# Designs tried in a protein design chat: VHH binders against p49116. Part 103

Target 1, 238 residues: p49116
Amino acid sequence: EGPLLSDTHVTFKLTMPSPMPEYLNVHYICESASRLLFLSMHWARSIPAFQALGQDCNTSLVRACWNELFTLGLAQCAQVMSLSTILAAIVNHLQNSIQEDKLSGDRIKQVMEHIWKLQEFCNSMAKLDIDGYEYAYLKAIVLFSPDHPGLTSTSQIEKFQEKAQMELQDYVQKTYSEDTYRLARILVRLPALRLMSSNITEELFFTGLIGNVSIDSIIPYILKMETAEYNGQITGAS
Key: E = the ipSAE of ESMFold2; O = the ipSAE of OpenDDE; V2 = 0.75 times the mean of E and O plus 0.25 times the DockQ between their complexes.

## First folded at step 7 (VHH)

Design r32 (framework vhh_brivekimig_d4)
Fold by ESMFold2-Fast, scan of step 7:
Structure r32 (fold): chain B 238 residues (1-238), chain A 119 residues (1-119)
Amino acid sequence: as target 1 above (238 residues)
Amino acid sequence: EVQLVESGGGVVQPGGSLRLSCAASGFTFSSYGMSWVRQAPGKGPEWVSSISGSGSDTLYADSVKGRFTISRDNSKNTLYLQMNSLRPEDTALYYCARFTPFLSYRDYSSQGTLVTVSS
C-alpha cells in the first residue's frame, strides 16, 4: 500500500558521547559504537513493515544483519564520529599488541584486512556522496534479506526487500536524473558488507562490554526498549 | 539527582540463597531497564543480569543462568536479585545500575552490597 519508509525513517542522527577524551580509549570507542548500534536498531524497529513480521522474525533478522546495518551506519555517520580517528586509534592499539606479543600474527592480519575493507567501503560511499534517503533504502534492503538461514516469513521479507529496491530506484531516477549509472554504482557496493566479519566488528568496537555478553544476547532487549530509555541512553538526559 | 541504594548482602554458605534489593530515586524508574553488576575482590566488573523497564524481558550472564532471577516492582521503585545455589565464586560487591549493556560502570556510583559465600 503505502511507501515502505516515511520521511521519519530518513532521519538518522547520531549523538556522540561528551566530552571527547584527550586520548581515544576503549570506553569512548565502545560507547560511540553502542550509540550507533542503538540508533540502528531503533531505526529498524520503527518501520511498520518490520513490526508486522513479529518479534521472533524481527530478532532473527537483526541478529543476521546487525553488522551490515552497523557498517552502513559507520559510513553514514563517519564525519560525526570522526571514524578515521577512531580507526587510527584502533590500529595504534593493535600495533602495540604486536610489540607486546599479545596477539598472533594471523589474527592481526585478519583484523587489519577488516579495517582496510571498512575504510575502503566508507571511502567509496563518501565519494558517491550517498544521501540520507539512499542510506535509508540501503539499510532497508539489507534488513529485509530473505536469504539468511532459519528465517520464517521469507516470502513477506522478500516482498519488503523488493519494495525497498523499487522505491530506491524511483528516488534515484527522480533526484539524480542526469546520472544514469548512479543506482548501479550504489548497489554494487552492498555485497562487500557480507564479507565483513561480525566477530571482528565486535572485537574492534565493542571490547568495552562488561562480562562475557554477546551482541546476539542484547539484540532482543534493544529492539524492545522503551522510547524514554532509548533517549536516556543516547543523550544521557532523563 | 539519581540515587541507587543496594541492600540484602551478607555471609551465606555454599548452596544458600540471598535476595538483593535496590531502591531507586530521582528518575522515572519504570522507563529504564535496570542491571546488576558485581565486582569480586581484585577483579574487574562483571555484568550479572538486566531487566527491561516493564519487566517483560530479562537477560542473564551464562555464569548465573538458572540460579539467579532478576525482578522489579515499579510501584515501589525497587529492583531485586534472587540468588539461589550460591557458589564461592559469586562472592563480590553487587551494584545496581540503569541498563548500560556496552559500558563498564557508567551508571553506578553507589556503595554496593557485599555478598560473601563461604563456610
Scores: ipSAE 0.183, ipTM 0.560, lowest interface PAE 4.9, mean pLDDT 85

Design r33 (framework vhh_brivekimig_d4)
Fold by ESMFold2-Fast, scan of step 7:
Structure r33 (fold): chain B 238 residues (1-238), chain A 119 residues (1-119)
Amino acid sequence: as target 1 above (238 residues)
Amino acid sequence: EVQLVESGGGVVQPGGSLRLSCAASGFTFSSYGMSWVRQAPGKGPEWVSSISGSGSDTLYADSVKGRFTISRDNSKNTLYLQMNSLRPEDTALYYCARFTPGWSYRDYSSQGTLVTVSS
């Protein structure tokens, strides 16, 4: 019993590295993205329903949906991140790579298409003026997706997803009572998240990771991280 | 002032072992994940291993998995890397750093400790 999400789950505060450099580089972009990824995973692990599914299921769910959570986080935090500036810097780098013949034309095409899809998604969310409660429930709907291959406890996951959908509906109907079609406009944006490549997201935002570490390898580490350690990682301390 | 001081490097034959240490000061050691990063002459840095603040979780690069063991002693503010079955390609300057999944595993100016594996 009780709501799936509490007011504490609506709070989503990204702390950016400071100061922003005059010229954006892969190091700043990667640090910014990593803080958002940490915040997103810490948000997920704070949900009692998520914890109730157990460690193995939690890891499998986040591995399946981290790109969707991350993209929703990019949209939600676009202003604080100056995401348009980051994406412009990435585009500029790709255009320079064309001139220097360092990347294949096919790869550049795939990456540019991904950037355009990301920009379109973020712009649509901004146009809809999605609020913090709506973002929290959209993230919960994405997190509790029962249809990823290899998942156990799919019936319980589906139950939590349905609960997220019902609570979102109740919130929107109460808060935006004059906008009869708002919920439909919001929900039709979600399928686009699954069409975005996690591999390309990793290349765009996490290129600054040293060595051969992957996001898949980092996920179980972050999910087990203690609160004090998490705070130390995301506060922007030099 | 954050300080990290690496030690324990040396010259060993292939198949040998070394234990590296990193003495940390100037921050709450137990609140940070820690990493080992290495840099071979003329090459960029390569991440080797990381450990959570509590020590409960570890990560390893595929190149060292099964041969290296990362550990920490929070009461002594010290990070360790036990290196077994050393290979010539493990020859590098080894640095410790606070773990960030982001852009830098080496945010501190430290001298590192040199490991040379020679036949």
Scores: ipSAE 0.066, ipTM 0.491, lowest interface PAE 6.0, mean pLDDT 84

Design r34 (framework vhh_brivekimig_d4)
Fold by ESMFold2-Fast, scan of step 7:
Structure r34 (fold): chain B 238 residues (1-238), chain A 119 residues (1-119)
Amino acid sequence: as target 1 above (238 residues)
Amino acid sequence: EVQLVESGGGVVQPGGSLRLSCAASGFTFSSYGMSWVRQAPGKGPEWVSSISGSGSDTLYADSVKGRFTISRDNSKNTLYLQMNSLRPEDTALYYCARFVPGLSYRDYSSQGTLVTVSS
């Protein structure tokens, strides 16, 4: 049997919007986040195992895990995005909303806790020096999670997750042969992703959304887009 | 330079119909999903409808579902919105954009077309 992921699935290159504004604003942040979201979904739909599960299962899986995939993408692309600068701009935007009496103190606390959790996650991944292969397999483990409610084909999803875990183990053992416990250190970081609210991620990175449409509503549309449309959304400059 | 030119707006009675057009230039039209967005006086922008690059998939806001139809002609680089059973609350500046539903980034070359539904 062939590997779950090929070298093409290890490549994960984010193109930032151009030109960069003098001051980061909600439009630039949302555009940057949208490109990362599109890149993450394009990555997922290119996996043959994912395609084999069928459209309904694909939609359900991505709806359940898009926040975890997005957060892994933020960690992987933190330097190219200047994520710390974006988070600082989000904090400034949030503080302006507070000043205008638009948000309660309880909501502010929830949002600030989310930012802290995100920063800690990205810092932990940076300290572990997670490489491109490791990120690809961590994303696959998250994508092929059989434990989300409402899923069908759960036995097949579980087999794909186990295959991802086995291939990650093989890679880490061969590449980091002298660090016997590296895999364990990496895997214990994953549960933190589920502590991050998808609603708060939407508020932080997609606060410029128009109308009453959520990321959940957009996911089926994105998964059906033609390759040229994906490329346009990822680069934005075409 | 991306250019979007909307047309077809006007004054119409409640229950009437209008057909909006958006002529696109400066980019490969068929490679992008397109959307219609509206902004009523004194209100924020509201997403109305989206269509995939091929035209195979369409999405509509609940407020217009069953009344509006989005379509495109990639050979003419033109996006359309057929509006039926118009209501006073449909009164707004309508503009087209290169984005998916829910995302706020508009094309800055879009001037919009005004739709007024009144007796």
Scores: ipSAE 0.000, ipTM 0.216, lowest interface PAE 11.2, mean pLDDT 80

Design r35 (framework vhh_brivekimig_d4)
Fold by ESMFold2-Fast, scan of step 7:
Formats: C-alpha cells, structure tokens, sequence
Structure r35 (fold): chain B 238 residues (1-238), chain A 119 residues (1-119)
C-alpha cells in the first residue's frame, strides 16, 4: 500500500557518450538518444506496479507510450544533451535541403513542425522549472495510460494512473504550497505529447539504428534484456 | 579485454549454405545481446541480425528474413549465423559485435570473415 514511486524512481541521470565529437554526427545523436531510451525503459521496469501488470502488458504499454516517455526525457535532460544545439543543427540541414531541392516541401514541413512542437514543449517545461519528482510522476501518468488500443488490464492501469495523479497533487501542494495553479499549468502540457509523431522522432534521433530495425520491434528485446546489458547501454560501458 | 573472433566464411555458389561462428571472450557473454554486421565491397556496414543474451528474441534485416538464422551457445561463448539460399548480393565481410541499437557501427574492431557468393 505504499506510494506508487519510491525516491529511487526520482533519480534520472543520463550519461552522455564521451568524448563529445568536434562536429555533431548521426552516431553521437543516435547513441545519446538510445541511452536516454534505455534509461527510460530501465526506469519503467523498476516500478513495482509496472512489474505487477506482467510482461505482455508491459510490452504493450511501452510500445504505446515510448515516444511520450522519450520526449519527457528529452525535456528533463535537455541541458545534459545540449538538445538545443542538436535541434539547431537539424534545422540548418533542413534549410540547406530546401535550398538544394533534396527533400519534398511537404516532408520538410512535417519535420520542421515536429521540431517546433518539441522545442516549445521543452521550453515550457524549463520555464515551469519542473523538478525531478514532478518529472517522475508525469512519466508515470504517461506510462499508466489505460486508453491505448489493444490493452488488457485497463482497469488496473487506470487505478495506477489515478494513484500517480493523486501523488503528484499531494507533492505539488506540499512543496509549492504558495503556487495554487502550478499543478494545472503542468498537466495542460501533457496532451501535446500525443500529437507528436513517433515516426518523425525515429527519423530525428534514431537514424543511426542498425539496419531497418524500428523502435517498435526492439522494445520487447530491450524490456527482456539482462540488467548488465541495460547498464552497458545507458553508460556506454564496453 | 573484449575479444571477438569470426570464422566460417568461404566461397559458395548461389543457393548454397554457410555457417559462421564468432568466439567471444573478455566479458559475460550470456548477459549481452549479439549481432552480425556485414560490409560489401565499396559499401558501409549493414546490420544483418541480432539475438538477445538468453537467445529468446531475434531480429533480422528484411533482406535475410527466412534465409538466415542467428543462434548462440552460451556454454561455449559462441555466436552463430546459419546462412541458407545464398545470393550474390550476400557477398561481404561478416563481423560479429555486441548489440548496440544506438550505433550504426560496432565499437569492437575485428577482422571479420569473408563470404563470397559466385557462380
């Protein structure tokens, strides 16, 4: 009957690849993004409520929400990743592609709109000064979403989401007692996550994935990895 | 020190079969996913297949699905690639590597094993 999340679930520390290249490249971006994705999945795996749902449900939940979890992770780790520098490099490349007529105008529009939405989301979270506890509970709200197609145990998932929402409210009221509307300002940011395309996220951050492997196809693989392999991926230990 | 040694390459006619092996040392083999990567003459490395540490989950490039089978023997610290119905376009130097989905290339340098499919 304890809290949904423990203090260990608040700690979210991304270890960046070293050394940082003189010029940003697809390998560095993809490795950084992969470490964040693996860290996010390791975080989810460590939650007792998540474990209690069973492997099939765990796989379905993460497949449905990995893009939302990843985007929250990007916002939380934006400074560590130098995300603004990465996005600026991508924008410069797209502007050059327009000038050189290498990409369709419609595709460039879709990617630019995605980058704008991502920048706006990260900037809004930074302006709100979201803390580690708030990020942990926002990730839990996203993870325990009962409304994805094909899910089983939807009533139990909904109860875990409600528990996450209640614990976030209790935390915010206790910690930011003088800011009556803080919780509302935070929660109105979440719907934007579902409007962001997972396919465009893959193209921006995971173009360095080996072969034609999609994030959807590797999720069950990642969730079943040994702890040592998880640690290797998130730290780059090799 | 992590060490990976490939073997089993050779010259075969189209439609033929080969079995590649990769002997691993210097790390807990069963705790890491493993991959096969190939490099054709004049091209960059291309991922072929991956297998989880336990051997329960496998992934294949679309070009090799139904023809190649990845497997491992954790008691022998050995990774395998069974290649059936070989085509001229499968001609490449084949490397084994630890699974790193965030990387286009492996972090481990190895000599590879050459596969030539020619009539």
Amino acid sequence: as target 1 above (238 residues)
Amino acid sequence: EVQLVESGGGVVQPGGSLRLSCAASGFTFSSYGMSWVRQAPGKGPEWVSSISGSGSDTLYADSVKGRFTISRDNSKNTLYLQMNSLRPEDTALYYCARFTPGLRYTDYSSQGTLVTVSS
Scores: ipSAE 0.028, ipTM 0.473, lowest interface PAE 6.6, mean pLDDT 83

Design r36 (framework vhh_brivekimig_d4; at its last look DockQ between E and O 0.09; V2 from the best seeds 0.00; counts 0 for: pae E 9.9 > 2, placed apart)
Fold by ESMFold2-Fast, scan of step 7:
Structure r36 (fold): chain B 238 residues (1-238), chain A 119 residues (1-119)
Amino acid sequence: as target 1 above (238 residues)
Amino acid sequence: EVQLVESGGGVVQPGGSLRLSCAASGFTFSRYGMSWVRQAPGKGPEWVSSISGSGSDTLYADSVKGRFTISRDNSKNTLYLQMNSLRPEDTALYYCARFTPGLSYRDYSSQGTLVTVSS
């Protein structure tokens, strides 16, 4: 049996919508976020271990962890997305909603707390200078989480998670040999991902889907796409 | 060049039906999922429905579920939207688009087809 991930799985290239508008709007933010989500799901489905679990298990795993994968993707692609600019635009919109008495104080508190947690997470990852291999294995660790309710094949999922952890450890020890505690510093960041609400993420980044269709509904659609079809949609091939 | 031409719009009374068509050219139609997106006067674009390249999988906005049916004929490079039980709030310019992750995003502009539901 080979490694869990190949060099192909380390490559994670987000293509932003073009042209970029002069002023950020909800439509552009939603399209950008949706592209990242699609890229993340396509990345997951390309892993042979993931495919081996079968379609029903694949759907259940992605439904359980899409918010964690998406947040890791936001951190990894923060510069390409100009994430700080997107978050500033969202904050400005919320500030205007407070002034206009359009939202409850409790809801605004929840959303602002979520944004601060997201900024803190992304800043922590940037400070640690997480590389492409480390991001790939962190995504694999959250993808192969055996502890979500309702999952089948949990022993097989756990073995894949352990394999991801072992391969990450080997990589970090070889590549960052002088930094004895690097792996520990990276891994202690992961629990924060589960504290972030998927409902609030959906509200902030997927406004174009809210009221129309949920992330939960598009997951099976994306996972069933043929590779050629997916590439035609995402890369703009004629 | 990519071209999309919508047709089939018109004026109907509430409860009526219309069938929209979209003729596609300039790309391999069967390799792309397709969508219907609408824009009401003074409002932003709203995604309505999507269909996979093979036609096997469909998605619908909650506002149109049970009333609208998306379909395609890959041999004719044509996308369809069957609209039943039309309501005044369905009044909009309707556009076809190649599927994008952002759902309501249109990668190419077209004229659309106007649907007016009035008494």
Scores: ipSAE 0.521, ipTM 0.767, lowest interface PAE 1.9, mean pLDDT 88
Fold by OpenDDE, look of step 9:
Order: sequence, then C-alpha cells, then structure tokens
Structure r36 (fold): chain B 238 residues (1-238), chain A 119 residues (1-119)
Amino acid sequence: as target 1 above (238 residues)
Amino acid sequence: EVQLVESGGGVVQPGGSLRLSCAASGFTFSRYGMSWVRQAPGKGPEWVSSISGSGSDTLYADSVKGRFTISRDNSKNTLYLQMNSLRPEDTALYYCARFTPGLSYRDYSSQGTLVTVSS
C-alpha cells in the first residue's frame, strides 16, 4: 500500500471572507469558522484511506473529531485568520451576554477558560513552528482515532492512525534529524485537544449559523459537497 | 449563469398549505445541495430547509419541522417546498438557494416568492 498522505494533503489554504470588516461581527466570525470547518472536512475527504472507510463510518468519525480537527486548523491558520483578533471579538460579544445576565458565573468561567485553552494551544503550536507536513499528519492522527465511542471499523481506523504516526515519524526524522525529541514534543500537544469542549467551540464560533443549525447535523452535507460547490460558495464563482 | 426562479407563493389562511417551486438552470442541478431561505419583513434571512443533491438527505429548521417538506426532481431541475399548517409567522419572501447551511448565501434568487399567511 502507498503512503497514507501525499503532498496534495499538505496544502491547507484557508480563504477568508473579503472584505474584512472593521468590526468583526458574529457573521464574519461564523463565516470564517465555517470555511475552516469545511476546509478541514474536505481535507479529510481527500484522503483515500478515509474514503475507504465508507460513508457511515466517515460521518461518525468526523462527528467525533471535528472539534479537534477544527482546533488544529485554527492553529495552522492562526495568522491568516487573525485568530487573536477573532478571539478578542468573541470575548467582546460575550461581554454583551454577560451584561444581560444570560450566563451563569460558572458558564462564563468555562467559556473563558475554553478561549484561553484555544489561545494557549495555538500559541504552543506556533512556538513549536509546526510545518505543513506535520500539521497534515497530526490531523490524520486525530482523524483516525479509534477510541471514540460508537465507531465501526475500529481496526482499520487504528491501522490508518498507526500509518499516520509512522509517516510522521519518518518525516520528522528526515527533516529534523538534529532534533531528536521533536516528534515527542509535537505529539504531546494532542491531548490538549481532548480537553476542549465541542459544545463550547460551537457556541463561540458557530452561533451565527442561520436557522440554528448544529455542526453535527451539517457534517453529512459538508462531506457530500462537491469541491466545485464548496469553491463556488466561498469565492462566489459558479 | 446560475438562475433560480421561485414560484408558488400567495396568500393563504392560517392552517392552509402552499407548494413552492424553484426552477434551476445554469449548473448541474443534481450535483448541488439546495436550500430554501426566507426573509420576513423587518427580519434577517432565515434558513428553512436543505436537501442533498441526490435528494436522499433533508434538513429542516426547528420552526418548520413537521410542517414543511423539501423535495427535488433532478430530471426537471426543480426544487420544491411543501408547506402545510402555515402560520402567520411563516409570512416571508422565500428564496431558493444553491447553498449549504453555515455559509453565506451567495447563490440564491434576487426575486423570491412571497408567502403571506393571514386571516
């Protein structure tokens, strides 16, 4: 069998909504986040091993790990997205909710901690100077996680994850031969992703979804969406 | 050029029914998920329903779930919205869109079809 990932899977280019408003409104944040989510899921879909799992398994897998993939995407696209500015805007919008006493003190704390965790994770990844290949493999490792409840074909998923890990190891060994512990350093960041609540992430980035659509409900649509349709929706080109 | 033309709107009493149609052209209809969006006077756009390209999957806003049914005929390049048990709050301009929920509405008709639910 060939490699799990190819050079085509390394490319991860997010196109931001244009023009950027002076004030980052909820719509802009939601649109940006949605584009990242779609990009992440379409990236997953482009992997032959992922396709081999079948539609049902694919859907379940993405439902289980979308938050982690999204978070890795945030880290990878942090500069292009101006993530710090987005997060600041989110906090500002959250302040309105706080003033209106719509959130409990405990909930406020949870949300703020979540934002902090996101920022910290992204900062940590930036400090490690993770490259495109490493991100691709990290995303693959996260994607092909067999330990989510309710998954089918767990043995195959595990094999794919192992393959991703091995290829990452080979890449790091080849590319960063002078840094013996680089692989370990980047892998130990993955547990932080599991500490983040998907519900809070959805609340922060996707509150502006029209019609109160959940991420869970749109995942099948995203996975089935044609590339041309996706491109047309983000660029306006039909 | 992508063209979407809605029809079927009108005035109906509460509890009544309407069936909207959207004629699509300028693209391979079956390859795209389609959606209905509505905009009430003085309100922002509201997503109503979506259907996958094949028609195998449907999704509804909570506000219309159980009352509206989205369908499509790919051989006719036509999208449908069966609206039953209509309520005054369903009054809006209804648009057909080549759109997936969560993204900006870019490929929808500029005209729409008006649905008015009133006693």
Scores: ipSAE 0.283, ipTM 0.645, lowest interface PAE 2.1, mean pLDDT 89
Fold by ESMFold2, look of step 9:
Structure r36 (fold): chain B 238 residues (1-238), chain A 119 residues (1-119)
Amino acid sequence: as target 1 above (238 residues)
Amino acid sequence: EVQLVESGGGVVQPGGSLRLSCAASGFTFSRYGMSWVRQAPGKGPEWVSSISGSGSDTLYADSVKGRFTISRDNSKNTLYLQMNSLRPEDTALYYCARFTPGLSYRDYSSQGTLVTVSS
């Protein structure tokens, strides 16, 4: 009953660490990525439909889709983040690691392919000029995916996803009435998210987690955070 | 109760060396990446180095690369920072912290250990 998302769910404002360092480093990249991750998790848990599924289902959904939500966030905030500059700095670091023989050639190829796929995804979203409403509904479609293994309440999740799809369709038809194929062009971008590896996303953006700690392990903690603590993590203020 | 206790700070001449230690308790140490962060007089916090839970992956700020070495001993629940070729700009209060996105290095930082590099 009622719309799946309200106007409060369209607002998605990322605040970057300031000032930007003279040289990009793992701290700046990790803080920036952490703010985006926390903003994305705050967004997800604020949705009444998500809240209605219960704590165990919430954790399972976010564990299954956090990388896709994060990647949509990267695309939405690519200009604010100067994402192309961040990725160039990572590539330079990887090239130095090759020179110093610190990483295997196979791993570096996997990471470079992932960077290319990420750049292509963000470029395609920018060319289509996806707006904030469209991003919000795309994130909802990704969040309420019933096909992930191990989920409970699959029928209810599917109904929420169908509602997100319908509301996106209604929005696009109302707002872009002269562009008959816009909805189709938007939806065909979603399969590219399945090319993104959560393992490599962690390596690119979340240093210090390699080997032992994954985003999966901290998701229950993130979802339970008090609002004041959460806002401190999003802005970096304490 | 999570506790992190730094030690090994002191006064040293430029070009000298120090080794910092961080004793950890109250959590499964090997499951968490760890980092060193420093705060120089009149400056905000600066990340120095991080190490994965297993110890196999390390990262360094450009300002310390080649001079500092982070390590850990998971059997002793202890994090280390070997600092060589110290410079006056390395003068700072040094902290250790757990380094995860949801539990950032600042969530479990300690009182720190003071390193002073003076001529």
Scores: ipSAE 0.006, ipTM 0.147, lowest interface PAE 9.9, mean pLDDT 80
OpenDDE, second read of step 8: ipSAE 0.272; ipTM 0.646
ESMFold2 (binder alone), look of step 9: mean pLDDT 82; pTM 0.829

Design r37 (framework vhh_brivekimig_d4)
Fold by ESMFold2-Fast, scan of step 7:
Structure r37 (fold): chain B 238 residues (1-238), chain A 119 residues (1-119)
Amino acid sequence: as target 1 above (238 residues)
Amino acid sequence: EVQLVESGGGVVQPGGSLRLSCAASGFTFSSYGMSWVRQAPGKGPEWVSSISGSGSDTLYADSVKGRFTISRDNSKNTLYLQMNSLRPEDTALYYCARWTPGLSYRDYSSQGTLVTVSS
């Protein structure tokens, strides 16, 4: 049996909407976030182990972990997204909402705490200088999580998660051989992903979605999409 | 350039039906998911429905589920929206778009087709 991930799964190239507006708006933020979410789902779909689980299991896994994958993607793509600028724009919008008495103070505090946790996570990953191979395996570990409610094939999922953990360990021990504690420092970052609310992530980054469509409804639609359709939507090519 | 031309709008009584059409040109129609988006007077755009490039998968806003049906004819480069049991709150300009929720978001550059539900 070959490795869980190939070199093609290490490359994670986000194509941002262009041009970046001088003043950020909800549409630009939502389109940027949507592109990252879709890139994350397209990445997952390309893994042979993921494909082997079948369509229904694939949908259930991504529905359960999309927030974790998205957050890892935000950290990995923070520079190309100018994430700090996007978060500053979101904070500015929230401050205006407080002044106009559109949201409760308790809700604003809850959302600001989420932004703080997100910034802290991204900063910790940057400080650790997580490389592309490490990100790929961390994404695989969260993708193949057997402990979400309602999952079938949990033994097979657990096997793939264990394989991801093993391959990450082998990579880190070989590549960073003189840093005995690096793997431990990386792995203790993962539980923070489970503490971040998917509902608040959806409010912050997907408020520009037209109509009352949830990420849960979008996931099976995107996972069924052909590669040619994906390329056409992202590049705008005719 | 991408060109989308909507038609089929009109005035209808509550409980009535209309079928909207969107003629597409300037791109390989079957390779793109398509959506219907509406904008009520004085309000922002609201996504209504989407269909995959092959037509095998569809999505609907909760407000239209069970009443509206999206479909496409790739041989004619045409998108359709069958609207049944129309309500006054369905009154809006309806646009078709080469757009998929959660993947991309773009401006609707066509004129749209007006649907008015009144007594």
Scores: ipSAE 0.208, ipTM 0.600, lowest interface PAE 4.5, mean pLDDT 85

Design r38 (framework vhh_brivekimig_d4)
Fold by ESMFold2-Fast, scan of step 7:
Structure r38 (fold): chain B 238 residues (1-238), chain A 119 residues (1-119)
Amino acid sequence: as target 1 above (238 residues)
Amino acid sequence: EVQLVESGGGVVQPGGSLRLSCAASGFTFSSYGMSWVRQAPGKGPEWVSSISGSGSDTLYADSVKGRFTISRDNSKNTLYLQMNSLRPEDTALYYCARFTPGISYRDYSSQGTLVTVSS
């Protein structure tokens, strides 16, 4: 059978909202994050192996790993997003909240620790110079995780994860033949993704969502969106 | 040009019912999920409900779950919101919008439809 991912799955192009405001605001940050989230879910939905698992399994997998996919997307798209500028704006807002006694010191500490972990992860990926093919397969490894509670078809999910790992190994060995330990350096970064709180990710990037709605609650809806709606969201076109 | 025209609002007593409509034009209606968003006087916008393009999946804010029902008729390019057991806190200007997390309903130029729940 063919490879797990096609060339179309290696291409991951984020279109940012235009124009960029002179001062970053909650709406711009949320719109940018939403586009990345939609791009990530559309990417996952387009994988034949993912489709083969069926709708219920697809929903359960994405609910379990959306934060990990999103964080990998942030790292991959850090330059086009000007992620460092977005994080600086969030930090500035948090510092102002401390001075106005609007948030507890404990909460601010948790959020700042999350930002530092995110920065460390993105910096490590940049230092390793992870390419588009490597990102695609790292996302596939995360997506096809058989060890989340409540999953059905775990043997099939594990098979797809192993296929992703094998194809990544083959790629790295052939493309970076001079660097014997590159794959090990890349893979050791992945466990950190599971230590990052999805609740804090929502608070940092999705506070602009209209209404008191969680990402977990909208995932089934996003996965069932028509193709035209997905394309409109990721490009911003009407 | 995307156009959304809301109607069906009015004045109703607590416990009453209203049915809102949204007539859509300028895009392939069945290819887009649709949402209802409301804004009460002096408050920011609040998402109320969403429905998928096919109509098979719906989502509701906790404040309206069990009282409101979202539906659509793709043959008529029309979105509906059936509002039952209305409360004074449901008083707001109601807008329809294409469901787009992170993008405000205010991106669409419409007047909305006013719902006032008062005794």
Scores: ipSAE 0.166, ipTM 0.557, lowest interface PAE 5.3, mean pLDDT 85

